# VH-VL binders against Toll/interleukin-1 receptor-like protein (TIR): the designs that were tried, part 32

Target 1, 165 residues: Toll/interleukin-1 receptor-like protein (TIR), of Arabidopsis thaliana (Mouse-ear cress) (q9ssn3)
Amino acid sequence: TKYDVFLSFRGHDTRHNFISFLYKELVRRSIRTFKDDKELENGQRFSPELKSPIEVSRFAVVVVSENYAASSWCLDELVTIMDFEKKGSITVMPIFYGVEPNHVRWQTGVLAEQFKKHASREDPEKVLKWRQALTNFAQLSGDCSGDDDSKLVDKIANEISNKKT
Key: E = the ipSAE of ESMFold2; O = the ipSAE of OpenDDE; V2 = 0.75 times the mean of E and O plus 0.25 times the DockQ between their complexes.

## First folded at step 14 (VH-VL; framework fv_fasinumab)

Design u5 (from t2 with heavy chain Y104P D106Y; at its last look DockQ between E and O 0.65; V2 from the best seeds 0.00; counts 0 for: pae E 6.7 > 2)
Fold by OpenDDE, look of step 14:
Structure u5 (fold): chain C 165 residues (1-165), chain A 118 residues (1-118), chain B 107 residues (1-107)
Amino acid sequence: as target 1 above (165 residues)
Amino acid sequence: QVQLVQSGAEVKKPGASVKVSCKVSGYKLTYLSIHWVRQAPGKGLEWMGGFDPERGKTIYAQKFQGRVTMTEDTSTDTAYMELTSLRSEDTAVYYCATHWGSWPFYYWGQGTLVTVSS
Amino acid sequence: DIQMTQSPSSLSASAGDRVTITCRASQGIRNYLGWYQQKPGKAPKRLIYDASYLYKGVPSRFSGSGSGTEFTLTISSLQPEDLASYYCQQYNSYPYTFGQGTKVEIK
């Protein structure tokens, strides 16, 4: 595989804080990490001629923050990640950052409001796929953010390091 | 591409039981909240019961408690509604439907006519 | 149980007319109110959720408003294809309950 880790996250939420710390630590440990700049790119990110970074990654660290599910981009990415997870080609590591896993599982709380908007803008089938991805995602063993992001970063990095070898 | 396909029409005698099936495709049943709604000929919609994911249990309308059983077979993605001790007033089209919190009855089956007559 | 009182039970209007259907809840249901359209011989079709949110694919001539106990469904310009029965439904609490329905006929 080309990458060890694919980072999935909502840029506006975590790009300049948690994700930056995590990325730095992963790189420091020589973990090949793909981090997309979603602030600069919208729509189709990759050329059809190239394999998706997701497809060539061993791990997908998915950081679901408050506004993750508000982004159709993030949700589409999650669907792709979960498809590969289902195929056994990638290991998904759920990180619930400032959100409750059950809210993600059932699309309640802040996600309920987000999906109100999705329902008005997107095809029902697409929205359902998003829901399925979130529900399946939330069924996986993951970690939740606490009072110390550094501990979470270390935990993730250690887990990846151990699995990489 | 999610569809709810229900079993065919039924004709029953009073006192008999009927079991209507609702097969889900395009999505896993285990992740859906299936509810049942019936409609007597020329009448309005009546909620019978359904699964509440928050409570993790099926809730039945009081009117049907003791007489209705809602079950699911996740291996076949099929939901069932069994109604016993049928009466003439149970003659209706029975619908299965999905409910997601703020998305009430988003998907509907095509309906199953159950006729109860002597 | 929360009773939903829908009015009128039936109405007849001409194409292009503004049509308003009202639904009143016996107690406060916040905005947990949905509207459905049912054409003859068909299953109900979702129109509106949370009182005022229109599902994708529903014509913009449909709109919903209200909160608490009073709700309205409005068709700004009635079309021939809008011939149907319309139902409100509360999902604030169990048991879920529907209005009696409104049959809309086109002159």
Scores: ipSAE 0.022, ipTM 0.645, lowest interface PAE 5.0, mean pLDDT 90
Fold by ESMFold2, look of step 14:
Structure u5 (fold): chain C 165 residues (1-165), chain A 118 residues (1-118), chain B 107 residues (1-107)
Amino acid sequence: as target 1 above (165 residues)
Amino acid sequence: QVQLVQSGAEVKKPGASVKVSCKVSGYKLTYLSIHWVRQAPGKGLEWMGGFDPERGKTIYAQKFQGRVTMTEDTSTDTAYMELTSLRSEDTAVYYCATHWGSWPFYYWGQGTLVTVSS
Amino acid sequence: DIQMTQSPSSLSASAGDRVTITCRASQGIRNYLGWYQQKPGKAPKRLIYDASYLYKGVPSRFSGSGSGTEFTLTISSLQPEDLASYYCQQYNSYPYTFGQGTKVEIK
């Protein structure tokens, strides 16, 4: 079954606020949306299942918040999303929620500490793939959060609705 | 597997210049920040400069300002360090290393011996 | 510029000994200090970042401590393969600076 949107996000940061509003609005517009809330899983990723929904989605709305890059699951998912974006199989819509795009691009600011922890726990090759995915993601044209999440939700939903035609 | 492979040893006369290459394999240079460190025979390590992504430019140690230039060719994944007006005290092994933003040196090249003698 | 002073400049110890190397900064560098190992004829290799965190694959006999201006690298049980020079390096501010090095020899 085909999805219009794959939502990638860090549930801890956004589940009960921005993502809840975005998901509700996408569903209200009959946009077929897969919501991947990694914090509802028992610490184990369902990689084959998540890869499958990404493959059959037209758009990936990826909400990078302050703790997105602290999650190895979010980063693994981003690598997969960016692989499909490179092949032209999916359109990625970056959302920088409470983070500066240049900090995501270079893994500086709050991301610097997160990646030093990854370096102590993970193999270097895996960390390099994560960094590359974030840099490529941050080079795409996207939206930043402001003082009105409602306006951002509307903008995202409008862009998806217009591109479905 | 990421590797930094540097150009071979060089012998130079005082007043000449040298350009050391550092080729990245197993990864793309465009995703890395390259810094340069040298080590005179029997001496310690000395930082020469490197790319600072927060400032968007290369920062050179003051000691080398005016004599060193660090460049990159992303089409060949090769970084370069050129040191001019060589003096005998510039005899050293020159290393390239990765330094993600302000993240400490992670991968190192094998080193390039530059000998300056008359 | 921030001067990094290591002590001792060299030491000789037996296998199994505890080895301690200290590094003092001329001004505060928070915890922005790395430790590197350099075996004879080889490039330096990373050991520790942010004063006390080991990189993946570094033997657990290595540890680091300190903050501000005084830092310590400890090898809890010296092994023959630990024969090397050890360097501290601050990355708190430009120019980045290294300590002068500590040469560790096995008796």
Scores: ipSAE 0.045, ipTM 0.643, lowest interface PAE 6.7, mean pLDDT 86
ESMFold2 (binder alone), look of step 14: mean pLDDT 92; pTM 0.941

Design u6 (from t2 with heavy chain G101D Y104P; at its last look DockQ between E and O 0.09; V2 from the best seeds 0.00; counts 0 for: pae E 3.1 > 2, placed apart)
Fold by ESMFold2, look of step 14:
Structure u6 (fold): chain C 165 residues (1-165), chain A 118 residues (1-118), chain B 107 residues (1-107)
Amino acid sequence: as target 1 above (165 residues)
Amino acid sequence: QVQLVQSGAEVKKPGASVKVSCKVSGYKLTYLSIHWVRQAPGKGLEWMGGFDPERGKTIYAQKFQGRVTMTEDTSTDTAYMELTSLRSEDTAVYYCATHWDSWPFDYWGQGTLVTVSS
Amino acid sequence: DIQMTQSPSSLSASAGDRVTITCRASQGIRNYLGWYQQKPGKAPKRLIYDASYLYKGVPSRFSGSGSGTEFTLTISSLQPEDLASYYCQQYNSYPYTFGQGTKVEIK
């Protein structure tokens, strides 16, 4: 694989806090990390000759924060990640950052309002695929944010390091 | 596309029970919340209850509390509504429908006519 | 319980007419109101959510407005296929409740 970690997140929520610290620690440990910041790297198209970064990653660390599901790009990416997880070619590590896992699982709370916007803009079949991806994602074993992001960063990095061996 | 296919019409005597099925196709039941709505002949629609995933349990309309049970079998993608101690007032078409939090009902089954007569 | 009252109970109009149906809630329901169309012998079909947003595929002649306790469904130019009963529904709080229905007939 070309990457150890594919890092999926919503930039506006986490770019300058949790994600910055996580990315730095992963790089410090020589963990080959692809940081997919859709708000800074908009419009990139992967070459048909080359596999997508998701396809060539061992792990997908997916940080679902308050506004993750507001982004159609994040949701499209999640569908792709969960398709590869189903095939067994990538291991998904869910991180629930400032959101309740059950709200992600059933698209309730703030996610319900986000899906109302999607329903007005998108085909029902596409929206159903997004919901399915979130539900499958939320049923995986994952971690929730708490008072100490540094401990969460360490836990994630330790788990990746352990699984590499 | 999501389709909800319900069991066939039933004729019951007062005091009996009925169990209506609702099979989901084109999607998996594990991704849905199913609610039940009935419509007496020539009357409007009446919500009976449904699964509330945020509370992790089924919420029943108080009118039916103690007489209705709603269950699901995810291995067959089928939801069920069982209504006991039937009365003539329970004669109605019973619908299953998909529900999302803070939404009206999106997809409806074709309905199951339950007739209660002596 | 939140009572939903529709007006009129029935109406008869010609093709091309503008049709207005009102729905009143006994308590505030914010914009948590949906509209359904039910053709004879068929299950209800979704039209509008959150008072004013059309589901994809619903003809643009349908529109909804209102918030709080007063809501309106409008058909700007009635078509023969619009012969149906129309229901409003609140989903602000349990128990969810429906209006009594409005039967629309074409002359």
Scores: ipSAE 0.446, ipTM 0.805, lowest interface PAE 3.1, mean pLDDT 89
Fold by OpenDDE, look of step 14:
Structure u6 (fold): chain C 165 residues (1-165), chain A 118 residues (1-118), chain B 107 residues (1-107)
Amino acid sequence: as target 1 above (165 residues)
Amino acid sequence: QVQLVQSGAEVKKPGASVKVSCKVSGYKLTYLSIHWVRQAPGKGLEWMGGFDPERGKTIYAQKFQGRVTMTEDTSTDTAYMELTSLRSEDTAVYYCATHWDSWPFDYWGQGTLVTVSS
Amino acid sequence: DIQMTQSPSSLSASAGDRVTITCRASQGIRNYLGWYQQKPGKAPKRLIYDASYLYKGVPSRFSGSGSGTEFTLTISSLQPEDLASYYCQQYNSYPYTFGQGTKVEIK
């Protein structure tokens, strides 16, 4: 595989804080990490002739923050990740960052309003796929953010290091 | 944002059937999990069944299996609960409920009184 | 089935009193526990979800705590408008089950 870790995250929420810390630590440990810059690119980023970074990654660290589900880009990415997860080609590591896992699982709380907006703008079948992806995602073993992001970063990095060996 | 409006009170004879409707507004029914809960006069709440989004199917309480049918018409955003072979002990207020801000029941219908008497 | 044992079945307290209602699950339900308030002739109203989260618009005098098998609903300062029956409900697994309820009366 080309990458060890694929990072999935909402840039506006975590790009300049938690994700920056996590990425730094992963790189420090020589863990090949792909970090997409979603602020600079829209739509299809990669040539159809090239494999998606997700397809050539061993792990997907998905950081679901408050506005993750508000982004159709993030949700499409999640669907792709979960498709590969089902095929057994990638290991998904859920990180719930400032959100309740139950809210993600059942699309309640802040996600309810977000999906109300999606329902008004998007194809119903696409919305359904997004919901299914989130529901399945939230049932995976994962971690929640707490009082110390540094501990969470270390935990994730350690898990990756151990599994990489 | 979700509102549930149920059909009116029903009076039935033992052995008859009743079909209660629950009209959903404010959001598409197809994206909601509708459940039904009843309450006998002066008694507590009893879950009857509801849609499980994880399994993609309706789950019924064992007590009502074979006698209750929960359906949905997405074209009219209306959920239905039909209870057959009615008995006097089925006399109760029947509620439809769904989720929005939280799982599982943060929005309720106003209730439908079903009276079963000879 | 998961049995929810709620206590007490009824209580009478004065305005301003601290009121505590307990709900015990026959097996672990994590934090999949909700609390409802039901006034006479009305549908149940949401109070607490996921054991400890207060619904929007619910007065701050209401609070929930607990995890696993023991849960508590607390009204820090009982108000006259709090006259109602209160129910806990688990949604960890089917069938969903409710506590038998607690009737709160105001002296």
Scores: ipSAE 0.037, ipTM 0.682, lowest interface PAE 2.8, mean pLDDT 90
ESMFold2 (binder alone), look of step 14: mean pLDDT 91; pTM 0.922

Design u7 (from t2 with heavy chain S102T Y104A; at its last look DockQ between E and O 0.60; V2 from the best seeds 0.00; counts 0 for: pae E 6.4 > 2)
Fold by OpenDDE, look of step 14:
Structure u7 (fold): chain C 165 residues (1-165), chain A 118 residues (1-118), chain B 107 residues (1-107)
Amino acid sequence: as target 1 above (165 residues)
Amino acid sequence: QVQLVQSGAEVKKPGASVKVSCKVSGYKLTYLSIHWVRQAPGKGLEWMGGFDPERGKTIYAQKFQGRVTMTEDTSTDTAYMELTSLRSEDTAVYYCATHWGTWAFDYWGQGTLVTVSS
Amino acid sequence: DIQMTQSPSSLSASAGDRVTITCRASQGIRNYLGWYQQKPGKAPKRLIYDASYLYKGVPSRFSGSGSGTEFTLTISSLQPEDLASYYCQQYNSYPYTFGQGTKVEIK
């Protein structure tokens, strides 16, 4: 396994705050972590000749923030992650950051509006796959953000550390 | 892909009951909001009832309350609509349809013709 | 119950014509209004949701507008394949209600 952790997140939401803290802590603990540093989000991130970082990661820490589901890129990534999760090749760790898990599960709240926009722009079958991924994702045991991000970072890092060894 | 496949046409006598099935594929029924809409021959669409995910319960149109029952079997991904005490005016094509929350219906079954005649 | 009054009940137009169908709600429904197309012998197909959003795959000649109580579906250039009945539906509150429909015929 090339990476211990794959970080999935909406850059605009969490790249410069929660994700940066989490990444720093993971690296500090010598946890091999993949984090995409590109600001641009496109549908095809990886070369077809190379294995996706997701495929060679043991854990996927997926941080669903307010605008995560607004990004087709994030949703495509989630679908891929959940496919590997279903195969048992990766362990998904859901992090609901500033969003209600039930909103993610049912695509309500802010996600409802986001998917209305998707419906106007995307193939219905693709949208359905996104919904399936989110629904399945939200049924996994996960954590929610609270008042102290540092505690959440420590919790995640500790869990990974314990499982890694 | 999501597909709704309904049971075949029914012919019933007045006073009888009919139970129409709607099998869902491509997605888990438990995560869908199934509604039923009927259409009398040459007439418009009439909403009968459906599941409200926000309220967590099935809502029936008042016109059909006491006479219609909508159920689901998640093990077979099949939704059912049973209408009792059938009348001639119940002759219609019955559709199952689904959407997420309070949204326009995205997917429709092919319809089931129910004919009520003496 | 919210009554949806659709007009006209039927219309006949030539290919290329601009066609407008109106739907009036008996009370405010914000933008929770959908439009459906139903071809003969087929199930309805969604065209527009939330009054003005075009569903993916629907030809751009279709458009929806309105809010509150007055809504319109417009076909900018009627095509032969547009022969169908069209229905508006409110999903603002239960019971969901449909307009009585507009049958569009092609001359």
Scores: ipSAE 0.035, ipTM 0.670, lowest interface PAE 3.8, mean pLDDT 90
Fold by ESMFold2, look of step 14:
Structure u7 (fold): chain C 165 residues (1-165), chain A 118 residues (1-118), chain B 107 residues (1-107)
Amino acid sequence: as target 1 above (165 residues)
Amino acid sequence: QVQLVQSGAEVKKPGASVKVSCKVSGYKLTYLSIHWVRQAPGKGLEWMGGFDPERGKTIYAQKFQGRVTMTEDTSTDTAYMELTSLRSEDTAVYYCATHWGTWAFDYWGQGTLVTVSS
Amino acid sequence: DIQMTQSPSSLSASAGDRVTITCRASQGIRNYLGWYQQKPGKAPKRLIYDASYLYKGVPSRFSGSGSGTEFTLTISSLQPEDLASYYCQQYNSYPYTFGQGTKVEIK
């Protein structure tokens, strides 16, 4: 595969904190990592003629933070990731960063308000696919953020290193 | 597209029970919260209860507590509402509808007429 | 229980008229109010959620407003296919309750 890890995250929430530390640690361990920061793109997608980075990755580390589900781009990406997970083509590692897994599962709490906006702006079938992806994602075994981000980074990196062999 | 297809009309005698089905297509029941609403002939809408995902359980309107049971079979994507000890005033069209947390009912079934007559 | 009261109970209007239906809650429900259209012999159909948000596919002649205890459904230019009963519904707290309905007839 071209990548060991595909990182999915909301850049505004995590770019200069958790994701920066996680990415650096994965790279330091020689784990080939694609970091898809959609807010840093200047309106262009790279390499549209090739297979999606998701398709050529062994793992998807998906960091769902407070505003992840507010982004249609993040949700579209999650749908794709979960489609490949269903096929058995990628292993998904869920990270619940500052959000409750049950709120992600049922799109309640902060996600309820985000989905009201989606329902007013988007095709109903698209919104239903986004909800299904979040529910399936939240039912996977994953990790929650706690008091110590560095311990979480180490845990994730260790798990990938062990499974890479 | 999400569709809710309900079982056909039923005629019951007082004291009997009825079980109305609501089959989901175009989506999976495990992702939905199903609520039940009834409408007596010529009358308005009355909420009976439904699944509350935040609490992880079904909430029943107090008026029907002890007479109504709402269940789900995820293998067939079908929700059920069973009402026991039927009375003539239970004659109504019974609807299933989807509910998403803190907003209104979204998709509705076509309704099931239940007639209770002696 | 939160009682929902609609007015008028019925109305008759001509095609092209602006129609206004009001809904009053017995206590504050924030903006947690939905509107439904029910044509004769049919199931209710969603129109509006959270007092003012139009569901996709609902004609733009429908609009909603209000907050707290006073709410309004407006049809800016009544069409023949709008002949129906209209219901408001609060989902602020259990038990969820509906207004008694407003029957709209076309002259």
Scores: ipSAE 0.067, ipTM 0.662, lowest interface PAE 6.4, mean pLDDT 87
ESMFold2 (binder alone), look of step 14: mean pLDDT 92; pTM 0.933

## First folded at step 15 (VH-VL; framework fv_fasinumab)

Design v1 (from t2 with heavy chain S33M; at its last look DockQ between E and O 0.80; V2 from the best seeds 0.00; counts 0 for: pae E 4.0 > 2)
Fold by OpenDDE, look of step 15:
Structure v1 (fold): chain C 165 residues (1-165), chain A 118 residues (1-118), chain B 107 residues (1-107)
Amino acid sequence: as target 1 above (165 residues)
Amino acid sequence: QVQLVQSGAEVKKPGASVKVSCKVSGYKLTYLMIHWVRQAPGKGLEWMGGFDPERGKTIYAQKFQGRVTMTEDTSTDTAYMELTSLRSEDTAVYYCATHWGSWYFDYWGQGTLVTVSS
Amino acid sequence: DIQMTQSPSSLSASAGDRVTITCRASQGIRNYLGWYQQKPGKAPKRLIYDASYLYKGVPSRFSGSGSGTEFTLTISSLQPEDLASYYCQQYNSYPYTFGQGTKVEIK
């Protein structure tokens, strides 16, 4: 595999805080990490440059923050990641950052409002795929953000380091 | 795309039990919140109970507590509602309904008529 | 329990008429109010959610308004195909409760 870790996240939420810390620590530990540093205004992210990194990554660290599910870009990416996870080609590491896992699982709370918006704009079939991906994702063993992001960063980095060997 | 197909009409005697099924297609049952609503002939809609994802359990209306049981078989994507100790007042069309995370009912089954008579 | 009082119980109007149905909640339910249409012999069909949002595919002649305890469903121009019973439902808290319904007939 070309990359050890693929980072999936909503840039608006976590790019300049948690993700920046996580990426720095991963790189410090010589963990090959792909981090998309571009956010398209139209909400579109998928390109050959993005799909390829997912396919050649060993781990997908998916950081679901408050506005992650508001982005069709993120949701499409999650669907792709979960497809590979189902095939066993990538290990998904769920990180629930400031959101309740059950809200993600059932698309309640803030996600309910987000999906109302999606339902008004998107293909119903696509919306269903997004829901499935989120539900399956939320059923995986993962971590939640707490009082100290540094501890979470270390935990993730340690887990990856141990599994990388 | 989500469809709910219910079992056929039932005729029961007072004191008997009835179990209505609701098969889900187009989506996995495990991803849905199934509720049951009944409607007596010529009357309005009455909520009986349903799954609450926040509590992780099925909530029943107090009126039916102890007499109704709602279950799911995820392997067959079928939800069930069993009502015991039937009485004439239980004569109604029973609907299964589902919602996503928005709590209003998005999809309904076609209804199952349950007639309770001596 | 939250009681939903719906009015009128029935109405008869001509095609093209403006029709208004009201639901009153016994306590505040914010905007957690849905409206359903039920045609004879059919299951209810969602029309409005969160008091004022039109469900996708529902004709624009339908509209909902209100918050708190007073809600209205309006059909701006009644059509023959609108012959049905209409129900409001609160989903603010358990048990979920419905209005008693409004039967709309076309003259």
Scores: ipSAE 0.469, ipTM 0.802, lowest interface PAE 1.3, mean pLDDT 92
Fold by ESMFold2, look of step 15:
Structure v1 (fold): chain C 165 residues (1-165), chain A 118 residues (1-118), chain B 107 residues (1-107)
Amino acid sequence: as target 1 above (165 residues)
Amino acid sequence: QVQLVQSGAEVKKPGASVKVSCKVSGYKLTYLMIHWVRQAPGKGLEWMGGFDPERGKTIYAQKFQGRVTMTEDTSTDTAYMELTSLRSEDTAVYYCATHWGSWYFDYWGQGTLVTVSS
Amino acid sequence: DIQMTQSPSSLSASAGDRVTITCRASQGIRNYLGWYQQKPGKAPKRLIYDASYLYKGVPSRFSGSGSGTEFTLTISSLQPEDLASYYCQQYNSYPYTFGQGTKVEIK
């Protein structure tokens, strides 16, 4: 209710390109969008006295890019998003930006190396939850990036607009 | 905590078949890639096959192709390995093990001894 | 197939000794090599991945090194609980293959 869209992304990969264009278009369509760039404003995500932005969003647009899964912050956020998706309280829109969906599903390719690092540094149960979230995410119907980001932005915005009504 | 619990030991005659089960607990089978490895008495480990996410299908070591079938039942979180036309050389402990797409094995079942004797 | 050859096939050493096990691949496998410990009557347990990285909870007396075709597992100070067989495994290419094993006994 408070937000139409929660935007989950890795700022390092997408801050100055795809995400900026997507956010601008969503706002231009009066779609209430929460944009949390964890690399810039990590400590101000939300007030403990209020429900999280994810909990009060209708859609989560999750842009998984090359380095999304290298970030423990992004993965923790994805776990939360997928928990709410399982309860039916948020609709997840997967966007595979420059990555293969099956590599996300099984944590192969570049994700294999990222998860070797996670396994050496993190609690095993936490890593298992991250893997589960990525696998469930990758099994949802979603969109892949191509050579025309403006068409992808328009498609995402159109889908959100249509599903709002 | 992820655990793989295998079916009990079996004694078989040459020419028979065996089907070993591997039940996953503490996690869901749908998130795992199960591979099978065997070990003859006093010998080393031998990979038999498993799901290959790059190919999107189960692959079998050529030595066992035509005799082995690996299946899964996600409703019971149980993986199966069936080996047919058993010979005395198939006497071994059979293990299931998890594969995370990083190409090594991290969680192993306790093993199932299959003895083939006439 | 990529053949993995371990040496020695067995060894006997005293507690506190430094133990070295070598694994040789028949062709280059980069650093895609793991080491496993198997205690009698038990399933294998992972020790080392990517030639040199210890899994969480593995004692620091274990170390691995090498790349390409030559790899080494070292136990800096052998302990009684290290009585086991040790296996290398390549995961550079299917079929995944294991070394024949090295049985470590304590005098």
Scores: ipSAE 0.327, ipTM 0.748, lowest interface PAE 4.0, mean pLDDT 87
ESMFold2 (binder alone), look of step 15: mean pLDDT 89; pTM 0.914

